VHH binders against J-type co-chaperone jac1, mitochondrial (jac1). Designs and how they scored, part 25

Target 1, 176 residues: J-type co-chaperone jac1, mitochondrial (jac1), of Schizosaccharomyces pombe (q9utl6)
Amino acid sequence: FHSSSCQSEAKNFYKQFEGDISDPPPKGPFDIDLGALKSSYLRKMKTLHPDVAQGKDAALAQRDSAELSKAYNTLKAPLTRAEYILQLQGINPVSEDISNSDPEFLMEIMDVHENISASRDSPEKLLQLSQENQGRKVQEINEIRKAMESSNWDSALLYVNRLRYWNTIDKILHDL
Below, E stands for the ipSAE of ESMFold2; O stands for the ipSAE of OpenDDE; V2 stands for 0.75 times the mean of E and O plus 0.25 times the DockQ between their complexes.

## First folded at step 19 (VHH; framework vhh_gocatamig_d2)

Design aa4 (from x04 with S56T; at its last look DockQ between E and O 0.71; V2 from the best seeds 0.67)
Fold by ESMFold2, look of step 19:
Structure aa4 (fold): chain B 176 residues (1-176), chain A 119 residues (1-119)
Amino acid sequence: as target 1 above (176 residues)
Amino acid sequence: EVQLVESGGGLVQPGGSLTLSCAASGFTFSRYWLAWYRQAPGKKRELVAGITSGGTTVYMDSVKGRFTISRDNAKNSVYLQMNSLRAEDTAVYYCATRVWSKYTYMDVWGQGTLVTVSS
């Protein structure tokens, strides 16, 4: 791999933690033991510490540690993990807004925005909205898990798009 | 105890009208969206109409212009006015919502009310 010319190649992020976490769907589960992932990440980062005595080795270690960090940050969160798994299946995880084609989803979205607007002056009500949105996120994550572990990639993409929307709502609520 | 109770179903001639009611209890009604769903024999349950907490409405294409959903927050009730009824509107109609309760996000459904459109 050191024989790569002037271009870097994307590595399979799961391969970076081989032996420490399970394979991705469909071979393995969607869920990752986050403790095992973090422990593996920290241990591998220690072995990549640049040797200050040799600049070439330090530069390679910095590139490798940046790639490891990207893999860790991608896999530790359910949304980015799911998007990455779709990429492994050759599927573009970023898609057109589905709210225009699904009246139920559109209604849910409009209701959430109306509730946020009505609750802007109440930290207690905003906290309740945040808890409710966590419930929506958990439901979408459960559907992603089921879809990916049964190789239903069209369903997985649908639920990933829904989860992305609820993550945006979560960020809005956090920033109020 | 969170409950939704539908009423108003019955037998109606094609072209006729019917009003369904759904009485809610056990949650802060004005805070949540409500919707009517229907299920005909051999078909999947489908959204008919929805109304947000702020009063914004959504309808399936086949009922637009014929059905009107409304809510009365003082009476904790949601209504479905059905006009120009057709045979294909025959179904069990359910009202539904989704409520946050004690660390759980919970779907709530009524028992349903039968609407039959036939001669």
Scores: ipSAE 0.509, ipTM 0.778, lowest interface PAE 1.5, mean pLDDT 86
Fold by OpenDDE, look of step 19:
Structure aa4 (fold): chain B 176 residues (1-176), chain A 119 residues (1-119)
Amino acid sequence: as target 1 above (176 residues)
Amino acid sequence: EVQLVESGGGLVQPGGSLTLSCAASGFTFSRYWLAWYRQAPGKKRELVAGITSGGTTVYMDSVKGRFTISRDNAKNSVYLQMNSLRAEDTAVYYCATRVWSKYTYMDVWGQGTLVTVSS
C-alpha cells in the first residue's frame, strides 16, 4: 500500500495572485506592485473567512488561508521573494561558504562589524551606519533585479546572499 | 576632491621584491577599508589584498605568504609589500575604496601602477 502522499503540489505563490501581479522573472519584472499585492491578498482572504465560506470544510479554509498568507509574506519582501524565485529555478538560495567565494564581501562585512563595535556609545554614529546599511541593501536589490531579469542566476544567488547578511546587520543595529 | 594615487611599480626579476604605495586625499581615511586590485592583459580585474578600518586583512590565495597589505592613517596611505614575485604577478595594480554619504556611496579608484616581472 504505497501511501502516495499526495504532496499537495504547493501552488506557485505567483499563481495565487494571478491577474493582480506580474509573472516572476525572467518573464516578468523582479519588482512587484506591493499595493496591488496587498489588495489582492485582502480580497482573497475575505472570501476564505468562515462567515463567508459557506459549505467549505473549516479545516480546508484554514489551510488555504494559511497558504495564502505564506505566499503574501514571501512575495512582499525583496529577500524572501528573491529566494523563492531561485527555488522556482531549482536553485538552493543557501550557499555553503561565502567567505571563500567572495573575499571582497568578506572584507566589507568585517569592516561593518568593526565600525558597529566602535560606534556602540554614539547614537549619531549608529544612525549613520544604519543609513549606510540601507544603501547597501538597495544596491544588492538592484543587482538582484538585473541578474534575475536577464536569467543570470549565478549572479542572482551571489547578491541574494549579500542581501541576507545586510538584513542581519539591520537587526544588530536595531537591537543596540 | 576624493582621490587615490598609486606609486612604486616597475620592472623586477622573478624572485624579487617590490613595494607599492597609495596616497589618499579628500575623505576621512581612517573610516574606510582599502584594497589593492590587479588586472593582467586579457584578464579580469581581481582583488589582491584588502585591509579594514580596524586593520584586519584579506588576501587572494595566490598571494598568501608573499604579499602584505598595511596602512598608515597618519600619512593617509596604504601599502602592498610584494615578495617572491612571479611572472604571473605581472599586471596593473590599482588602489581602491568605497566612500559613503548617508544612503549613497562612491567607488574610488587610482590610475594604476604597472608591475612587470620578467627575466
Scores: ipSAE 0.819, ipTM 0.934, lowest interface PAE 0.5, mean pLDDT 92
ESMFold2 (binder alone), look of step 19: mean pLDDT 87; pTM 0.869

Design aa5 (from x04 with T97K K102P; at its last look DockQ between E and O 0.06; V2 from the best seeds 0.00; counts 0 for: pae O 7.2 > 2, grease 25.8 > 24.2, SAP .695 > .668, placed apart)
Fold by ESMFold2, look of step 19:
Structure aa5 (fold): chain B 176 residues (1-176), chain A 119 residues (1-119)
Amino acid sequence: as target 1 above (176 residues)
Amino acid sequence: EVQLVESGGGLVQPGGSLTLSCAASGFTFSRYWLAWYRQAPGKKRELVAGITSGGSTVYMDSVKGRFTISRDNAKNSVYLQMNSLRAEDTAVYYCAKRVWSPYTYMDVWGQGTLVTVSS
């Protein structure tokens, strides 16, 4: 419940998979080999599983397995991975005013919401909107990758906030 | 095949007015936002004005109050009414549409129409 900072060795999610995954940007790539990450996670989880520990050691194993799962779930998804990397750089990944700083982005948000409202009764149109939104997410991820691998943290923050908006849209479309 | 055809450019004096038109074809026009961009010599293209499928509008600060974007879905056309023109409005003006796929986007451009405002 204290600071959300991830500067300590004990709280660095990448260190939990050391040897199996590359360092975070800027030293390493933004992209993670998800197969390698998943294999590392499953292997490490097997040694921490409560069935192989008992008593006081079982309580520690459950805490450690929860922390490993949090690290895995954070790193496996591009948005939470990017938010975590920003936190490693001491940057708050949330911005209240991102839509006002890019009028083209505001236009796209407004148009998407208008189209969702107009298309609620058409599965075909909703599917098309979902496919288009996937493209928006992929484009923002590409910009995040480029920004983080070149240590352009202001741009990375911008694109992370844009990706968060598109993830929210994706959730809205899924729930219809 | 998506096509955008601009017209209405020309030479005008400072303080004058001009109306640009963009005729669109090859897609369901009413579904998509459209925009006008411009490119002055030696500068990058910049958004001038945009209009959503539902009619909401966005303008760059330097043209607010002087330019008006509109659309006519029956004619598959988008318009830019330009009033109180200034020398710095001299540029090639492009109509544009964004096309999204699951992996990326592409902006489709018209051929452009030249607007020259003599100082």
Scores: ipSAE 0.423, ipTM 0.744, lowest interface PAE 2.3, mean pLDDT 86
Fold by OpenDDE, look of step 19:
Structure aa5 (fold): chain B 176 residues (1-176), chain A 119 residues (1-119)
Amino acid sequence: as target 1 above (176 residues)
Amino acid sequence: EVQLVESGGGLVQPGGSLTLSCAASGFTFSRYWLAWYRQAPGKKRELVAGITSGGSTVYMDSVKGRFTISRDNAKNSVYLQMNSLRAEDTAVYYCAKRVWSPYTYMDVWGQGTLVTVSS
């Protein structure tokens, strides 16, 4: 009895929402209609609900639901979406030390940390820093979009790494 | 094991010059951001100068124009040329390596070398 462990080939997250959202770069745009994605997710989730899934193994339904949720949560955010797209291309989104790969960015991030440290006692300054950081995030997302849509994966990786650090800074600022 | 060994500290008169050296081992030297820190008595440790793997530099305001950080990747060494030294520059100077992660950074530094500026 060869229990063919049907390793459910982790379905491409984009395929789970096929027909409702566009293909990933470079075939489609980096940006996703988040409303369409959410609507698709809710519709599909409703069909997986134990009350509706009459006759399906509850365990399978739960697994499918979890996978769908993971797909949705990955695609809805720019960073996790970008990381996933890189993975689809066989690229590890986790880079080496930024001091080697992106020295200019290192200088920038160092300055930002210094500014945050100096502003800890000023709510007004922290708000300003937060706004500046949001601007940086937007810029990186734009660069990711351009890079991925043009199949420039090296550049995409670079900007994804930057975005990751900016997101971390965002968290730091919000926690203060 | 990462090792950073500072040297070159000593007593110097105001207006004098010193060159600090740091010999590094235990990691791929050319890939890392390096820095000099200093800590004066009763004060917090502060960044004096930093240098990226690509050679970009940063300085604290009080040492700009007087101090120069440089690196020799072939020798696994980082240097701090200190000119026009002042009494306020008196401190223990530390060589440091910075490691960045998506969430934070860590500094590793040596035992330090004492610089005393006194008439």
Scores: ipSAE 0.016, ipTM 0.240, lowest interface PAE 7.2, mean pLDDT 86
ESMFold2 (binder alone), look of step 19: mean pLDDT 80; pTM 0.809

Design aa6 (from x04 with V99I; at its last fold request DockQ between E and O 0.86; V2 from the best seeds 0.79)
Fold by OpenDDE, look of step 20:
Structure aa6 (fold): chain B 176 residues (1-176), chain A 119 residues (1-119)
Amino acid sequence: as target 1 above (176 residues)
Amino acid sequence: EVQLVESGGGLVQPGGSLTLSCAASGFTFSRYWLAWYRQAPGKKRELVAGITSGGSTVYMDSVKGRFTISRDNAKNSVYLQMNSLRAEDTAVYYCATRIWSKYTYMDVWGQGTLVTVSS
């Protein structure tokens, strides 16, 4: 009795907002109208509210709401959106050891950490590093966009991994 | 003007040694990482070695144990000591860095210096 665990095919997050946002790459652009996404999310959430969903099982409504929220939170941010798009392509977005695969990036990361360490006592320098890091993030997002829209998934994965690290740098700088 | 200028390239026999130099000008040298790249005929440009502002180093696997990157901030210079040279090391070698201005960056490349390893 092979209980085919019907892994409920997690509904594609883009499909949850169908008609309100564009298709994912390569069919559509990487960028999403975040206003449209938010509006769609709010509209749909309203319909899932217990006061409105009088005829639906409360448990189902809650599940649907949670799923919708997950979809929204995933798609609203470039990194999580990109990771999700990779998953849709069957690619694991989990970073391999950067040290062996991207020595140039490793050098940059090391350099940034050294600079942060050296700048801990200077608010001006930390601000500068923050600005630079924002620049790095923008660069990676642009490369992700280009790669995904052209179906260059290997490149997309590379840049997604880089973006992930830069986000970590943001957190470090923010906590200082 | 921001500039990198390589020197030290030439013809060397297999097993020989060569030291490349790169002189920097026009930017705060000590703030930025520096790296050596090479491009062989018909091949893509590749990172050979890098050195961070703090002196941490990264090497391509094929040059580990043979090449050493170093920097002298007082002289605004980066060096690549190349030992046990092989025919496969034949390439134009470039020094490079990335400098930042707030949210934007500029890549800086030298003109390159030719290293030929031939018997």
Scores: ipSAE 0.834, ipTM 0.944, lowest interface PAE 0.5, mean pLDDT 93
Fold by ESMFold2, look of step 19:
Structure aa6 (fold): chain B 176 residues (1-176), chain A 119 residues (1-119)
Amino acid sequence: as target 1 above (176 residues)
Amino acid sequence: EVQLVESGGGLVQPGGSLTLSCAASGFTFSRYWLAWYRQAPGKKRELVAGITSGGSTVYMDSVKGRFTISRDNAKNSVYLQMNSLRAEDTAVYYCATRIWSKYTYMDVWGQGTLVTVSS
C-alpha cells in the first residue's frame, strides 16, 4: 500500500501557501492575513502560466492553476474558509433545516425576510437592513473564530450555518 | 428610554390559564420582533415564544398548542396567552426584543412577571 500522508498534504489548501500564511485552527488562528495570501497567490500564479507546451505539460499547468485558484478563493472568504476547516476535521459543513431546529434563529430569519419585503421600495430602509446584516455577519464570524480556536467544533458548525444564511441575505439585498 | 414592562403574572392551578402582557415604549414597536422568555429557579433562561414584526410566530416544543403569542401594534403591546398550565411552567417570564443601531444591537429585557403553577 502507499502512504496517505502525501495525499493529505496535497489536498490541504493551507499547504499550498505554506510559509506565507499561518496554519489552520486549532494549531493556528482562524483569521488570515489577506494581503499575505493574495501576494502569495499572485506570485505562484505567475510561475504556472508562462510558456507551457501543448499536451501533457499544458494540462498539468491548467490543473495546477485551477487548484491554486480554488485554494485561494476558498481561504480568502470567512464562510468558505470556515467550511473548509470543518472539512479538515471530518465534518460536513452543510446542515439540513438549521432554522427548524433553532426557533430563535427561525424567528430572526423570518423577521429579516418580512422587513425586506416591507422595505423593497425604500433605499434608505434597505441600507439600514444591509448595515444590520453586516453586523450579523461580523458577530457570526467572531463566534466562528472563538469556537474554532478552542476546538469547539459543534459550535463552529452552528455558527458557520448561521453565517451562510446571512451571506444569502446580503445577496438578496444586493440584487434589489 | 427603551422599556419593556411585563404584567399579568400570578398564582394559578394546573390546567388553568393566564394572559401575560408586555407594554413597550421608546422605540418603533412595529419594526421589531418581540419574544417571551422564562427562567425557572436554578434553570437557564429559555425562549418560550416569539413573534416577528409581520406576525409570524415560533414556539418552544413544550408549549406548542397551549400558549399563543400575539401583538397589538396600536397599543405597543405583546401578549402571551397561557392555557393548560402545568407545574413545569412555573417561572419568571420576561419580554424581550433586539434593537439595532447600524452594525450593532442591544438586547432589551423587561424586569419579569412571576407565574406560579401549584398542585
Scores: ipSAE 0.719, ipTM 0.894, lowest interface PAE 0.7, mean pLDDT 88
ESMFold2 (binder alone), look of step 19: mean pLDDT 89; pTM 0.901
OpenDDE, look of step 19: ipSAE 0.833; ipTM 0.942
ESMFold2, look of step 20: ipSAE 0.712; ipTM 0.890
ESMFold2 (binder alone), look of step 20: mean pLDDT 89; pTM 0.902
ESMFold2, look of step 22: ipSAE 0.718; ipTM 0.894
ESMFold2 (binder alone), look of step 22: mean pLDDT 89; pTM 0.901
OpenDDE, look of step 22: ipSAE 0.827; ipTM 0.936
ESMFold2, fold request of step 23: ipSAE 0.690, 0.699, 0.673; ipTM 0.880, 0.887, 0.875
ESMFold2 (binder alone), fold request of step 23: mean pLDDT 89, 90, 90; pTM 0.897, 0.900, 0.902
OpenDDE, fold request of step 23: ipSAE 0.833, 0.834, 0.833; ipTM 0.943, 0.944, 0.943

## First folded at step 20 (VHH; framework vhh_gocatamig_d2)

Design ab1 (from aa6 with Y32H; at its last look DockQ between E and O 0.81; V2 from the best seeds 0.78)
Fold by ESMFold2, look of step 20:
Structure ab1 (fold): chain B 176 residues (1-176), chain A 119 residues (1-119)
Amino acid sequence: as target 1 above (176 residues)
Amino acid sequence: EVQLVESGGGLVQPGGSLTLSCAASGFTFSRHWLAWYRQAPGKKRELVAGITSGGSTVYMDSVKGRFTISRDNAKNSVYLQMNSLRAEDTAVYYCATRIWSKYTYMDVWGQGTLVTVSS
């Protein structure tokens, strides 16, 4: 994982939106009110606009807006949010491919790829596969929520790795 | 009606062999993975073997090299060849698949077939 969040751990992304969103797990919930997050982001970006600068030079305003955008984009999506929370706990969110140690997951992975390959020329079947994959993602997100809110970090890491794979499947289906 | 019907269970001695069959109906068999699970008395149901729509297979560690899963799409059937049976293989064996409806799924189970490995 080469994201700036790994390299910027000391600058807590949740603090960028303090007062507008809850603290991260375990102190607060995993879920974020996305409307509140977006409203906070847009309001704070307005104060960083070069024409309304608050004593910063143009280079500092650009750096601050880039950091705010990075924080927003990380927290708004469940996978990157969960990966960031693991990093706050000192846990490397990237690990060995879990399909090797979980035959049920390996079977699902192989079957999904086989069905995508068999359905390349059917928009209807590709839509069905995309809908199914959305269902898989929701299930993994629910397990991540449960694990993080109960401070079960080993389980959280497991489900984050599963969600990452289903996000990759989403990209495969989108790029067809 | 979506249905899975297992057969072929019975009593065998340790080291013996047995073939389980599962006949499926009510869904597009060729596009679904099928799996065998088992449940021993007082234990949780566990995966034994699975086979994808394209024929790829997975096995739990304790049955690798002893059990073989296969499918026949023309007969809408999946099979479990069980060799070198052990007392710990004693369980009710279930055939299972997953049927999707948009964003959610239902796991479909057969009624099970009893395999008893005993002297």
Scores: ipSAE 0.702, ipTM 0.887, lowest interface PAE 0.7, mean pLDDT 88
Fold by OpenDDE, look of step 20:
Structure ab1 (fold): chain B 176 residues (1-176), chain A 119 residues (1-119)
Amino acid sequence: as target 1 above (176 residues)
Amino acid sequence: EVQLVESGGGLVQPGGSLTLSCAASGFTFSRHWLAWYRQAPGKKRELVAGITSGGSTVYMDSVKGRFTISRDNAKNSVYLQMNSLRAEDTAVYYCATRIWSKYTYMDVWGQGTLVTVSS
């Protein structure tokens, strides 16, 4: 009795905004018109609102709304978008132990943490570190874009993992 | 001018030892990580060893236990002690760092020093 777990084929998030945004890489660009995405989201949400959806099962409307929101929130940010694109390619975006696979990056991360620790008492230095971290994020996003648009998924995964770490650095710096 | 200058390369027999030095100038040395890379003929450049501003170290697996990276901030220098050298260690060795300025960075490389391990 092979319980075919009907994994409900989670509707592709890009398809939810079809006609309003471009296709994902490699067919389309990595970058999305965020204004168009937002407009599409709002328009669609309006139609799912209980006041407008008079004939649809309230439970279904709520489910659809939740799914649409998830799709929007996933696609609006570069990291989550990139992770999702990897998933569409059948790649698990969960980071392997960076320590063994990317020693260069490991060194950079350690160095950044050390610098943050050394700069805790200096708002000016923390600001500098924040700026540098933004630069790092931009760099990784650019590399993700190039990799995904050229269907270099191994590289894309690498840079996605790096971006994830830099995002954590942002949080650390913000909390200081 | 930002600069890295390697020295100490040469010919050594298998099992021998060699110490490479890299002298830095033109930037705040103590704030930046430093690393040694190598490039063998026909191969890609690879990280050999790195040292953070705080003195934490990373090594390529093939050199662990044989190579030691260290830094002297007073001398603006980074070193690579290489012991138990093997033929496969033959390469041009480069010193490198990355210097950030706000949202942008500059990669800095030395000219390299040749290490030849041969009987």
Scores: ipSAE 0.829, ipTM 0.941, lowest interface PAE 0.5, mean pLDDT 92
ESMFold2 (binder alone), look of step 20: mean pLDDT 86; pTM 0.868

Design ab2 (from aa6 with T104V; at its last look DockQ between E and O 0.71; V2 from the best seeds 0.00; counts 0 for: grease 25.6 > 24.2, SAP .714 > .668)
Fold by ESMFold2, look of step 20:
Structure ab2 (fold): chain B 176 residues (1-176), chain A 119 residues (1-119)
Amino acid sequence: as target 1 above (176 residues)
Amino acid sequence: EVQLVESGGGLVQPGGSLTLSCAASGFTFSRYWLAWYRQAPGKKRELVAGITSGGSTVYMDSVKGRFTISRDNAKNSVYLQMNSLRAEDTAVYYCATRIWSKYVYMDVWGQGTLVTVSS
């Protein structure tokens, strides 16, 4: 899910799982009980499965199951969850400007690319780089949690942008 | 034990020079970036200069052309050559890195070395 428009309450992904998961920040925590989310998703999907629906309701069930799946997939992953929360706050989650104004981040970026280039032909070194990148992602997720639970939306946007970059690094490493 | 130990701080006059040194131990030095940070009274700790594992460098704008970071992997050391020092360079300078330890990143900081630029 990616949209520059403000979502209505009818399209709020958290509402799809109301009663089973907490409200989003600032009212609730950033973290979601993923077990509860998955259980709610599977239970609701059973009543919407296209092969169980009959008659004219089959098309509605297909649409509703697609919408539920989109909500689930958005909320289960920290990056897409954080981007969605920013959207709920009226903030465009996609921005390049924040990463370009941080010399410390620039140094980390240069170091990672140098290490990838130097390790391109070594599966063992690439695995190590992937593990290190998971550590970077965890750290950015912790900063996102702190920022959102303190209603510091400018910091949240900064760390979401950093997390998106480290997700891109994961894709680069996967493609090697 | 993972350690970073800074040295070389002191009192200098404006326009003077100092060389800071940071000796590292307990980790594979050549694998990781290293950086100098500083913290002046009443200010947040800020990056001064960094050097990647491959030797690329980054500097904050106010020190470009005056400071030079370098590393010597054989001596497990990183250096900051500080020229044309100004009063606003007065701060505690810290050597730092981030390493992989026990399945997490570990931030490693030295104890700091004081640089005072005054007449």
Scores: ipSAE 0.540, ipTM 0.803, lowest interface PAE 1.2, mean pLDDT 86
Fold by OpenDDE, look of step 20:
Structure ab2 (fold): chain B 176 residues (1-176), chain A 119 residues (1-119)
Amino acid sequence: as target 1 above (176 residues)
Amino acid sequence: EVQLVESGGGLVQPGGSLTLSCAASGFTFSRYWLAWYRQAPGKKRELVAGITSGGSTVYMDSVKGRFTISRDNAKNSVYLQMNSLRAEDTAVYYCATRIWSKYVYMDVWGQGTLVTVSS
């Protein structure tokens, strides 16, 4: 009795906002109208509210609401959106050991950490490092966009991994 | 003007040694990482060695134990000591860095220096 665990095919997050946002790459652009996404989310959430969903099982409504929220939170940020798009392509976005696959990036990361360490007592320097890190993120997002829209998934994965690290750097800088 | 200028390339026999130099100008040298790249005929450019502003180093596996990257901030220079050279090391070698200004980076490359390892 192979209980085919009907893994409920998690509804594609883009489909949850169908008609309000564009399709994911490569069919559509990487960038999403975040205003449209938010509006769609709010509209749909309103319909899932217990006061409005009088005829639906409260448990189902809650589940749907949670799923919708997950979809929204995933798509609203470039990194999580990119990771999700990779997953849609059957690619695991979890980074392999970057140290062996991208020595240039490793060097950059090491350098950034050294700079942060050396700048801990200088708000001005930390601000500069933050600005530089924003620049890095923008660059990676641009590369992700280009890669995904051209169906270059290997490149997309590389840049997604880089973006993930730069986000970590943001957190470090923010906590200082 | 931001500039990197390589020197020290030439013809060397297998097993020989060579030291490359790169002189930097036009930017705060001590703030940035520096690296050596190489491009062999018909091949893609590849990172050979890198050195961070703090002096940490990264090497390509094929050159580990044979090549040493170093920097002299007082001279605004980066070096690549190459020992036990092999025919496969034949390439144009480039020094490079990335500098930042107002959220924008600029990649800086030298013109390259040719290293030929031949018997």
Scores: ipSAE 0.773, ipTM 0.917, lowest interface PAE 0.5, mean pLDDT 92
ESMFold2 (binder alone), look of step 20: mean pLDDT 89; pTM 0.896

